# Designs tried in a protein design chat: VHH binders against Uncharacterized protein AF_1353. Part 14

Target 1, 325 residues: Uncharacterized protein AF_1353, of Archaeoglobus fulgidus (o28918)
Amino acid sequence: AEEKWKMKVIWHVDTSGEPFMDLSPDGELAAAVDWNNAKIYLVKPDGESVVFDIQGQDAVKPVVSGVALKDGVAYVLGSYEDFVGIRKYSWNGEVGEERHGWAGSVSDNILRSPSGNHLCYLITIDAGKQELYCDGVKMTLGGDYYFLNSVSDSGVVVISSGDGTHVFKEGNEVLSFNTSNVVAYKDRVLVNEEDFLRVYDLSGNLVGEKEGYTFSLTTLLRWTLLPTERYIFRYEPLEDTHVITWDIKQVETLPGFPQFANDHFVVTSKNGVLHCYSLKDFHEVFSVEMPEDDGLIKLSDDGRVMLVSGENGGYWLYVSSENNF
Below, E stands for the ipSAE of ESMFold2; O stands for the ipSAE of OpenDDE; V2 stands for 0.75 times the mean of E and O plus 0.25 times the DockQ between their complexes.

## First folded at step 9 (VHH; framework vhh_gefurulimab)

Design D1 (from B2 with P99K; at its last look DockQ between E and O 0.03; V2 from the best seeds 0.00; counts 0 for: pae O 12.3 > 2, placed apart)
Fold by ESMFold2, look of step 9:
Structure D1 (fold): chain B 325 residues (1-325), chain A 123 residues (1-123)
Amino acid sequence: as target 1 above (325 residues)
Amino acid sequence: EVQLVESGGGLVKPGGSLRLSCAASGFTFSTYAAAWFRQAPGKEREFVSAIRYGGSTTYADSVKGRFTISRDNAKNSLYLQMNSLRAEDTAVYYCAAGKRWFYSLKESHYDYWGQGTLVTVSS
């Protein structure tokens, strides 16, 4: 008879437009973008929040393409009046910019690694020319148009187009594939190719596979396969989560769609309810009703702070009542 | 169901102008990238122009400066203003929409396509 944690909404805002948000792994800071109004909220787990105007002194509203938290700073990737790049916000306000390209350039997407060790973003400077920035280091890309699929804690960076994928480590391409369905966890690369889930090391050795275990990226930019240290969570097309080990053997089934996972917890959704399970023994740690029918989820490493969005706006910060921050 | 319907094609003399429209339905058009492609008789379909969900635009070199892509998200519509038309612009023009974070010159990156509208530039 395990006592479940009580999760309480301690902060909420109504917003509009595409949801962009992040939660630091330690749960100490959340960031949420009100896309249509060009605002960014920074929120602490005690419910305090601040809000900043992303447009600033620009004559035109920015087009935001993502946000990532690193070291207490929100990196807001966008197309701004005269440049494409990053505006940075800390608790006390704007703390910098990374300016690239020109007024006609386009922001593509931004990701951080699960622990926050690495942060990468992708921008399109001109037709057929993109720039990838990882931890301040630029790489120029051409020949196709890419999306940033994955950034791992060991610095593996995966970019893909509809025609294929390139995998980088320390600025060097180490693998490529003819599918866009590729993600990484540390130095392991998971690929959906030829109706197989395949796992490769960075030398290109196949270390595991299973026919029929496909995965893809949904329209809300959520992967249907989520790797963690010990387990891989894969959405079975019949609406449930299969839990597999790295030797590609199923060890558990959890109800619903795998919304988020870290090395300690997985959050699934089913019938309007979010369920959080411990990866130690898969007991349910908490459940909450979703505020909307669908949305994005981020959870802190300790499982006690959860940020939830609606598909088209709105944000809710949940905190365990036993450990109010 | 998703639909893209082109209109505005026709016969025009060299140096003339046409405006193509594409009406989108069955999805939230404003969250998608949209593009125009064209296919001349006997040739492969080629990229003309694209506009991302946030309004940024790109053009093929062959049309840059003569064609202008735009969108009206309130009307779920995509437009292509074609000026200074040449005989080599004769083609069937297709409207396409794809994932909201992608931009691409490649047709394989677009999920939804219209049936096309014919533009003929002839003296």
Scores: ipSAE 0.000, ipTM 0.304, lowest interface PAE 11.3, mean pLDDT 87
Fold by OpenDDE, look of step 9:
Structure D1 (fold): chain B 325 residues (1-325), chain A 123 residues (1-123)
Amino acid sequence: as target 1 above (325 residues)
Amino acid sequence: EVQLVESGGGLVKPGGSLRLSCAASGFTFSTYAAAWFRQAPGKEREFVSAIRYGGSTTYADSVKGRFTISRDNAKNSLYLQMNSLRAEDTAVYYCAAGKRWFYSLKESHYDYWGQGTLVTVSS
């Protein structure tokens, strides 16, 4: 039988600036950054929230480059007065810092794996020197300017520079590609090479390919790709989302743009409405009308908690009516 | 030096299409949030569209369904495909890039700007 549930806004805050946010996979904790006001909100599914001033004693408001939740702790990457690095915030009020750079350094981006078992962030220390931190391990990068593209649950890290991509596992480079369109999922790497979508294993073996199934991380017109355990969601602008299996067979089409996906659900947006579909049978499990155009979407593994940012700022935490928090 | 250079503007009839380009130099565009703004004669500059790192996009209500923003990493360029153009779309169009990894409707969140390209929609 098809299961449907209603989602209700349990928490809302008006913010402005960059909508940096994260939701723990278990849905137990949401992090939402008020960028302009230098605050971070931690929110539980019951609507209880705590707020921290992320500026602290700094004379200037920090420039936040991202936030990621890991082990119940919010990792805020940014430039904080005279240093670049991480500030950590816990529900209980514990605050920590990890300095990695000084004035003149730039925080690049932070990514956690889908399950949250890996966390990486990239910092530009000086011109021509970047440091990649993954799970507390530092890797120095030199020469080109890199950016962090992907972190998988298997600890595969993808960085790119220009049209080149390097794939790391456990600190060792295992693959490289002449394309910047590379995503890692677990031990698989999805690559847009020429006019092909290709899937590689970490040994460089071609697992699958399909001509015409190109994607880009940054080019909407070239398609957006979201990998999950069983499916790859591919979106072409002004069309619907194509659901394909890892053997690159289309099995379904879902309306709208794929905003988020985990191993259990995919959330698409269409005409101001978010639609969540079960990946078991692709039935719609819930839909919500957004008060404004949506920004980012995060959904818990069980599909019961959803964090939404708005185009004009603000955050909404949705919780299913079946949740007793 | 960081530069953004817009191109592709011109005169078009209502209902026509135009594709704007923004070429970036001195930095890797793909590592930045990118946006298009426009300023009509006698009006304030307004947000048109933006693309985040990762490819998520947003559009002003006035252009939604008609305009498409995209980025080509190989060319280090940003594009705006404009379809079903209207007279009210007449403006100087600016491309912008922010060091932040997100789009914003606020001009102040973008660090680099082009000089603009004029789009005139007239019968």
Scores: ipSAE 0.000, ipTM 0.242, lowest interface PAE 12.3, mean pLDDT 89
ESMFold2 (binder alone), look of step 9: mean pLDDT 85; pTM 0.873

Design D2 (from B2 with T31Y S56T; at its last look DockQ between E and O 0.11; V2 from the best seeds 0.00; counts 0 for: pae E 9.2 > 2, placed apart)
Fold by ESMFold2, look of step 9:
Structure D2 (fold): chain B 325 residues (1-325), chain A 123 residues (1-123)
Amino acid sequence: as target 1 above (325 residues)
Amino acid sequence: EVQLVESGGGLVKPGGSLRLSCAASGFTFSYYAAAWFRQAPGKEREFVSAIRYGGTTTYADSVKGRFTISRDNAKNSLYLQMNSLRAEDTAVYYCAAGPRWFYSLKESHYDYWGQGTLVTVSS
């Protein structure tokens, strides 16, 4: 019988406004934004935390649209007093900015790849004109408003609008689709089109498909399909998680909605409980009661640090009580 | 049933102000991008302003600095404060909502629409 881990809340803060958070893949740093009060918390797995004022010397409260951690630095995407872009925070304070546009420009969204080796963000400079920054490299976009769907560890970048999706590799468009329901994992692209789940390589070859295996981005900004190295986790419309191999065969069913997955673990939620399963054998590693429904979930690669948000307030950092065993 | 209901239109002199409201029902408004569009007689409907989740806004060039979009998520309401009105602002104004993760200058990208409220700017 496998021993369940004992997960303990080692840090909590009450906040207000839209939750924005990230957890580094190694679990050594968490970032959490108190949206209405313009604060960012950085938290270590031992419970030590620092807080910084995102507004700084500005006369206007920033409008934050995301946060991503890279190399111990929190990249806070926002619309600031006289620019749009990034304010950067490390443990010891603000360490830089990436300034674009002007006071009327708008921040859209920011994503990092699963390992954190790629970071992209999207901003709107003027009506109908956007800029996408990936690892410091700019691409200018026009003709619509795009959303950044996905950034993979191999540098595949997926952007979409209501007209469809464009897939880029190294700044070059390699695929396009007439659906917005597209995500990537490494050099594989998963598409929901024509009532099918389809998997393409970057040359456009169809390498797997299954009718009826639809997926989408929910209005709560949660993908109902989460790809990992070995498995794809898909929300069944009746509240369960189907575990699918890359040749599109179902091999397991897990209870609840797939909130988060990495190459080692999947976290599902059902009836107010988070369940974490090992991808080695699908045994349940831990379970915890959710502090609130509809929150966000991030888990470290080793499964021992978990950051949970509420929908409109609050963050909880869970750590295995035997974190360093 | 999802509904968007505009109000606050009327007759206003050039240079005057008007505040439009849009009441949303049948869905959780805070999960949607929202926009105002307008249609002058004999013209196609055109973008005026949009607000994303989290309060970020954009404006058509013709209204920047004169119009302010805002929302009250607790009341499921969208507003357009219109200042320094001009004759060319005369139009039927429409409230629209679309998926949170995208919004657009294109009306075809919005799922829900109101019936419109008439604004007339005339001496």
Scores: ipSAE 0.011, ipTM 0.383, lowest interface PAE 9.2, mean pLDDT 87
Fold by OpenDDE, look of step 9:
Structure D2 (fold): chain B 325 residues (1-325), chain A 123 residues (1-123)
Amino acid sequence: as target 1 above (325 residues)
Amino acid sequence: EVQLVESGGGLVKPGGSLRLSCAASGFTFSYYAAAWFRQAPGKEREFVSAIRYGGTTTYADSVKGRFTISRDNAKNSLYLQMNSLRAEDTAVYYCAAGPRWFYSLKESHYDYWGQGTLVTVSS
């Protein structure tokens, strides 16, 4: 018999605003930002949670632009009154702050690699100047407006603009493309060139291509193109999730919209239900009715912890019955 | 077929109000952020307003306080309430669907576009 398990809500909080959240790959820590109330919740799988005020002594509520967990620390990127930068929170409280910009600067976005071994965030300092911070190293960008597209577990960083894409590794540019539709997974780069989905290695060698497969930055940002070790999950409007191998062959179709994927599981949403499938054989391992129209989904590597945001705000942490305390 | 269809444009006097609508079809509109852009004659298309999936909004400085963007996901619709209209607001207004959780002023970041609706503000 195929393994299935039940997921139960172990923690819930009502929030409002932008649903910035993250879940550590091991599922041991969830971070959920109450955007309108300038708070961050850190939650453990046993349901224990702590909440911190991220406004602090600031006269104005911060404008959070993202959160990422790394090494048990939540990195909150945003504008904090007179500076733009990072505030760091652990289970024990605020553990740091990094100022990178001043009033007038704008926090762009923050991304961690799937495993959490790399963390990057992008800040617009002023007009025509951005700073990319990756693992504590700053890179100054200029001449265009860039967006941080992707951070891979191999430390590949993809930044894109309307004019193209630059791919960096270890601070060195290794590839560039005349498209902004680029994402990296480990040492592979997926590129939408014209009407082709193409895969490149970091040496610029074409590994595979398929005509008719396309994706955009929007697709990437809303997680409609999800690369994993074995598969690429792709969604098209009014279609189900296409499961594609890295040689760009479709091998399966899963119902619904792909919400999240890791190397072991993919979560799709359809008709108000979240479905989690094993990537071993694509059997459904669990399903849950969404408490609300879903916002974002994060799932632990073992598929036992799931963090869900809702359209109307709020967060739900689901834990498998085996993990119930 | 993915479509965004704008409506509600027309002739209005300065100081007047107009409400634009955008009807989405052929895709799950609720999964997208949405935005309004506009293009005046002889000018480049410019950002007007955006609304994220979660409902948070942003506005260009030129329209802040006068325009209000909203959406009805049940109706797959986007709206732009335009008050205190000015001559400089004259443009073709475009509806766009884009990134879910962030605002973008860049046209290239938006996947789907309408054909536009003309708004003329004239005495």
Scores: ipSAE 0.029, ipTM 0.455, lowest interface PAE 3.6, mean pLDDT 89
ESMFold2 (binder alone), look of step 9: mean pLDDT 84; pTM 0.857

Design D3 (from B2 with T57K K64Q; at its last look DockQ between E and O 0.02; V2 from the best seeds 0.00; counts 0 for: pae E 10.3 > 2, placed apart)
Fold by ESMFold2, look of step 9:
Structure D3 (fold): chain B 325 residues (1-325), chain A 123 residues (1-123)
Amino acid sequence: as target 1 above (325 residues)
Amino acid sequence: EVQLVESGGGLVKPGGSLRLSCAASGFTFSTYAAAWFRQAPGKEREFVSAIRYGGSKTYADSVQGRFTISRDNAKNSLYLQMNSLRAEDTAVYYCAAGPRWFYSLKESHYDYWGQGTLVTVSS
C-alpha cells in the first residue's frame, strides 16, 4: 500500500455563527466567513491570511448567506445595509460590489460549479420577485421561494420551487420535475422521483434508474448523493457510502458519510474521523480527526489542501507537508 | 413585532391524527424559514420539521412519513399534520421562524418562537 499523506493544520480561526466557506479547486486560496463578527478571512496554503471587515462603513451588520471563490476573488453574498448582493474581496482588499434591490431585499444562496468556471447567486428583491445571476447574466424569476440546488461545469443550473424543480441551460428551462431532490453533473440530471434514482440527459431521455437509491438534502445543506465524472457517491445509513458507476451499479463501499467528492478523491466521515480515498483504486490517501463532531468539508483537486469548518464555529486549513506526496 | 401563536393541540388516542397551526403576525411569512420543535416532559427541546421559503421540507427521523409540514402564505400560517400518533409524540409543540436563506435543526438559529401547544397521546 502507498504511504499515507501527513495532513497538518496550517491555519485556524475561532468563529461563531453559520459557517460559510470555499476553497478554490487548485487549493491556492480559501475563504472563511466569521458570520457573527462580519469578517472574511482569505488564506493561502502556506498559512498566510488576511482579514476584511464585511460591514465596512455600514451602520448595520450584514447578514451573509454564502461565499464563493472565482479567479482569486471571494464573492460574499449578503443582505447589506441598503442593498442585497455581493461584496468582493481579493488578497489586497475589497475590489467591488454588485448592488441590487433595496434595504428590504434578501439574499438567498450562492454556488459555483465544481471547477469554478460558473458562479450563480439568487436574491429576492421583493415579494414575488427573485433574480438569478449566473456569470453576470440576470434572469428574473416570478416567485420568492426558489433555492439554488446546483450548478454544473457545463452550465446546467438547478433551482427548486416548492416541491418542484426547474433545470436551465443557457438561460432556458430544459427540464422540470415534481421533486426538490435534483442535482446536476455536467449535462446529466440526477433526480429522486418517488423511490427511484433517475438520471436524465438534457433532452429528457432517461439514461439510468434504480429503485431504492433515494437521496436528499441534509443538515448544513449537504446532499446525500455526490456525482463525479466516474462515480456517484450515495449515503446508505446502514451500509455507509455506496460507490456507484453511471450505469447505476454499486462497485464499492466506503465507511461513513460522503462529505465531499471531486473527480479524483472522496472524503468520508465516520466516528469523528475524516477519510480521504483516491478514486483511482480507493486506497486511503489520508485521515485526520475532525476538530468538531460535524462540519463542512472542501478539498482541492489534487487532494493536498482541505478546508474544514465546525458546525459550532471555527475553521481549519489542512495542507499536506512537503515531506509527503 | 413578530408574533407566533400555536393552536390545535389536545388529547388524542394512539393512531389518531391532529393538525397544528401557527399563526404569524408582524411579518410576511414567505420571507422566513419556519420550523416545528417539541419538548416532552423532562426532555430537551428537539427538532420536528422545517420548511424553507422555497418549499423544501425536512423532517426528524422519528416523524418522517407520519408528519407533514406545510404553510399557507395567504393566511400567514404554518401547519403540522400529525398522523399515526404515538405515546412518544406527547410534547409541547413550538413554532419557530428564522432567516429565509438557510435553516437548521438547532434551535439557536431561530429568532422567533411561539408559546407552545400541548399534544397528549394516550388511550
Scores: ipSAE 0.006, ipTM 0.290, lowest interface PAE 10.3, mean pLDDT 86
Fold by OpenDDE, look of step 9:
Structure D3 (fold): chain B 325 residues (1-325), chain A 123 residues (1-123)
Amino acid sequence: as target 1 above (325 residues)
Amino acid sequence: EVQLVESGGGLVKPGGSLRLSCAASGFTFSTYAAAWFRQAPGKEREFVSAIRYGGSKTYADSVQGRFTISRDNAKNSLYLQMNSLRAEDTAVYYCAAGPRWFYSLKESHYDYWGQGTLVTVSS
């Protein structure tokens, strides 16, 4: 039977600046950074929230490069007064920091795996030297400037430099590609090569391919690709979301732009409305009018908690009526 | 020899304005981030403002909205426009140069320092 529920705004904050945010997969904790004011909000599904000043005693506001939730802790990557690295916040306050760089270093980006079981972040230490930290393990990168592209639940890490990509597993490079458009999901790697979408295993075996199903890792470019356990969501401008299986067969089309997907739900945006679809049968489980043009969307695994950022700033936490208390 | 030389300091009344200059020589100043620090009598030196290699600017809260940092790479110069000066702005102002991409307020992270110029704000 089809299940639908209503989503209500349970928490809202006006912010400005870069919209760094995260929602734990279980929906129990949301993190929202007020970039310009150097604050971080932690929010629970019941609407209770705490706010921390991430500037602290620093005379200058930090430059945040990202935030990721892991084990109830918000990892804020950025440049702080005397170091580049991680500052950690939990519900009870600041709980620690990891120094990785000094003045002159630059925080690049931070990514957690979909389930939150892996966390990686990249820091430029010096010119020509970067450090990749994954689950507390450091990897030194030299030569080119790398970007952290993807972290999978299986611990597969994808980094790219120029038009090249390196895929790591357990600290060992297992694959490389001559394209920057690579994303990992569990033990599978999706690659945009020569107008093909290709899927590889970690041994380099081609699992599937489809001509014309190209993608980009960024929403700013032509195509977006979101992998989940069962499906790959592909979007091309002026089209709807193509739902394809891992054997690269299209099985469904959903309206709008895919904003977020997990193993259970996909959220699309169309005409100022967010639509959430169940991946069991693709029925719409809820929809909400956006308070403004959307920025980022995060959804809990059970689909009952949704964190939304606005293009003009601000965050909204939506909770299903069943979870409202 | 690397040198940073501050100028433009002086006596001003509260509410007045002053423009500080820092002239760099002996190194490629344009490839460095630059900052202003100040040290009031009996106090520790504190961060005032910085401009990064890319041109991004940052200010201490105490001077935000009143001070403006700028640079002229062609002249190897750093400037600090100080408006709405207050008595508490009285200090020796130092220019410093550091790594291109920094957000640190730590003095030790800057490579080069000037000798300072005195700014006195008094009625």
Scores: ipSAE 0.006, ipTM 0.277, lowest interface PAE 10.2, mean pLDDT 89
ESMFold2 (binder alone), look of step 9: mean pLDDT 83; pTM 0.851

Design D4 (from B2 with T58Y H109Y; at its last look DockQ between E and O 0.01; V2 from the best seeds 0.00; counts 0 for: pae O 11.1 > 2, placed apart)
Fold by OpenDDE, look of step 9:
Structure D4 (fold): chain B 325 residues (1-325), chain A 123 residues (1-123)
Amino acid sequence: as target 1 above (325 residues)
Amino acid sequence: EVQLVESGGGLVKPGGSLRLSCAASGFTFSTYAAAWFRQAPGKEREFVSAIRYGGSTYYADSVKGRFTISRDNAKNSLYLQMNSLRAEDTAVYYCAAGPRWFYSLKESYYDYWGQGTLVTVSS
């Protein structure tokens, strides 16, 4: 018999502003930023939560650019009153700070790898100068305006400028492409070149390709490609989710568009309902009605904890029935 | 002194209805989220329903469609209309208050609690 479980909301908060959130892969900790009120909530799967003031002693509310959980700590990237950098929040109330820029600098974005074993963030220091921080190591970038596109569990970092992309590993550039649509997963690189989806290894060898399979890393279309260990989930409007293997063969179609995927589950959204499918056999393991129009979805590795945000704020933490109380 | 006082509990037949009330005093109850919990004999206390400051309501699956939570801010009161009562609804029902924009299944989240009122559903 196929295993199914019910997901129940065990925690909810009304927030406002841009939704920045993260869920640890093990589901043990959720981070939800109240952007307009300069607060961050840390929530455990039992519904217990703590809240911190991100603004602190600053005279002006910070501009948060993202949040990432690593090792039980929430890394908040933002522009604060007199610096740009990271503020760290722990469940126990411990707060840390790393200054990387001053007034006039701009925080760009922060990304962690799927497993959380790597964390990178990008900061614009001055015009023409950016600093990329990965696992505490700084790389100075210059000449162009870069974006941080992807961070893999293998420590592969993808940055792009205009229509060019640079792929780094261990601080060394290993690949480059003439497209901005590049994603790294472990030691593989997915590239949208022309009208092809191509997969490369870090040596630049073409592993696979498919004509017509295109994707974009724009904010609006960032969910059009979700790589996992076994599958690549691709979405085209009105065509549901194409499940393809790494040899670029379609093996399944799931309803809706993909919201989130890990190595074990994929969550799709269709007609106001979130559907979670097991990647073992693609049976539906749970579904929930969306409380609001979805912003972001995060799911734990075991599929038992789900963090949902609204487009304009609000967060819901779902937990499987077995973990409700 | 902050107080939450439940009332309305009693003995009812299966399929019957009961309306619980919770009267708050000693604090601005209208600015809080409120919730009902219940504890059956020999079981852990469980979430039943919540209503936030803004009026959004939430229900446990076991009571959804049967119970209705509401509040009267002018009277600093919380209510739970219970319809189609079942034997498994037998429990001490507790009123709780917590942060206004939240609800949670976690008991520790709520700041204030009543002493409870007993609801017995039996033929």
Scores: ipSAE 0.006, ipTM 0.268, lowest interface PAE 11.1, mean pLDDT 90
Fold by ESMFold2, look of step 9:
Structure D4 (fold): chain B 325 residues (1-325), chain A 123 residues (1-123)
Amino acid sequence: as target 1 above (325 residues)
Amino acid sequence: EVQLVESGGGLVKPGGSLRLSCAASGFTFSTYAAAWFRQAPGKEREFVSAIRYGGSTYYADSVKGRFTISRDNAKNSLYLQMNSLRAEDTAVYYCAAGPRWFYSLKESYYDYWGQGTLVTVSS
C-alpha cells in the first residue's frame, strides 16, 4: 500500500571484462571501468557522462584491479606499462597518478570506507612483497599474499591471507585471527571462526557471538555479511537475508541475497529482482528487474541513485524519477 | 616441491578438438587464480584464459566461444577445452597460478608455471 519510488535508467554503457565501479555516497558521481577497452566513465545523476582512456600514451594496455571515488576524483588502481599504482580522473580529465613498483609489479585491490573518508589500496611489488597504502601512508607487507578485506569509517583496516588476518588502526596492528573471514564496521570487528560469528572491539573484548552464523567472501568479491550502524545483514546459506542487531539477535528476514547496504537502506536480490528496503521500518522502497543475472550494486545514502553492473560487462545508472517528490 | 604439469597436447587437424590438463601439487591450488598462456614460435607468450578463485572466467578475444577453461579443486587440476582449432592456435601452452583475488594479462602476476605442452594444428 505504501507508495514506491520509480527508478529510471538514465545512463547505460555496454562494456566487457570484470566490472569495477563506484558510486559516491551522495550519489553525485559514478565511475565505471570498461576493463577490456581500458576506459573509465564518469557519470552524473542527470545522465551527463565523460569517458577517458586509461591507457593514455602507454604502449601496453593497463590491467585495472579497482576503482574508488573520493572528493570527485576516481582513483583507478592498475598495473600500468612501467609501474603499478593509481591514475586519477576528475570530470575534466586525468588529474594525477601515484606510481610504485616497476613493470613487473601487480595491482591487488582498492577499497574506500563506506563514507569515503578513508581510501586504501594494496599492490604486489615483487614475489612475497606487498605495499598497502592508506590515505597516502605506506605499510610494507611480506611473508604472505594478502587481500584487503575491509576499511571502516573509523580507520580500521583489515587484511587477510588464506589462513590469517591482521587488523590495523592508525598503522598499528590491534588484532589478528586464524581466519580470512573478517570485516570491520567503525571500531567493531566481525569474525567467522570455528562455526561462530564473533564481534570484537579493538581491545580484543568479545562483544557478541552466535554459533552457526557463518559468513564468507563469494563471487565478485561480495561478503555474505554486511554491517551497518544499526543492523547486520547476513545471508543464511540456502535461506534469505537475516537482519541482526548488534547484540546478535535476529529481528527481521528479507527475501534474497544482501547485495548492498548502507546506514539507511539494504538492497537484496531474489529471482532476478533487486529489492530496496528502508532501515527505518523495512518497507520496500523500490524494486527493479536486474539487467543481468548477476552483478555489483552500489546505492547512494539517500537511496535515490543506484549503480548496477553485469558480471561480465555493462553498467546501468538508476535514478529515482520522483527526486522532487 | 611445487609443480604444475601440463598434458593433452598433440597434433590435430584444423577444426578438431583437444583438452589440455594441468595437474598441480605442492601447494593449495584451490586458493589461487589459474590461467593458460601460449607461445607460438618467435612470439612473446600471450594470455589465453583465466579462472579466478570465485569461478569467474576470462578469455582472450581470439579464443572466445572456442575455448573453455575449468578447474576441479578436488583433483587440483585446471583444464582447457579447445574446440574448432585453427592453424594460428599452434603454440606451446602453459598453465600458471597466481593470487586468488584477481587475474592479469601480465606474466609477472603468476607465481607458478608449468613446463608447457605443445599443440600443433596442421593438415
Scores: ipSAE 0.006, ipTM 0.306, lowest interface PAE 9.9, mean pLDDT 87
ESMFold2 (binder alone), look of step 9: mean pLDDT 84; pTM 0.860

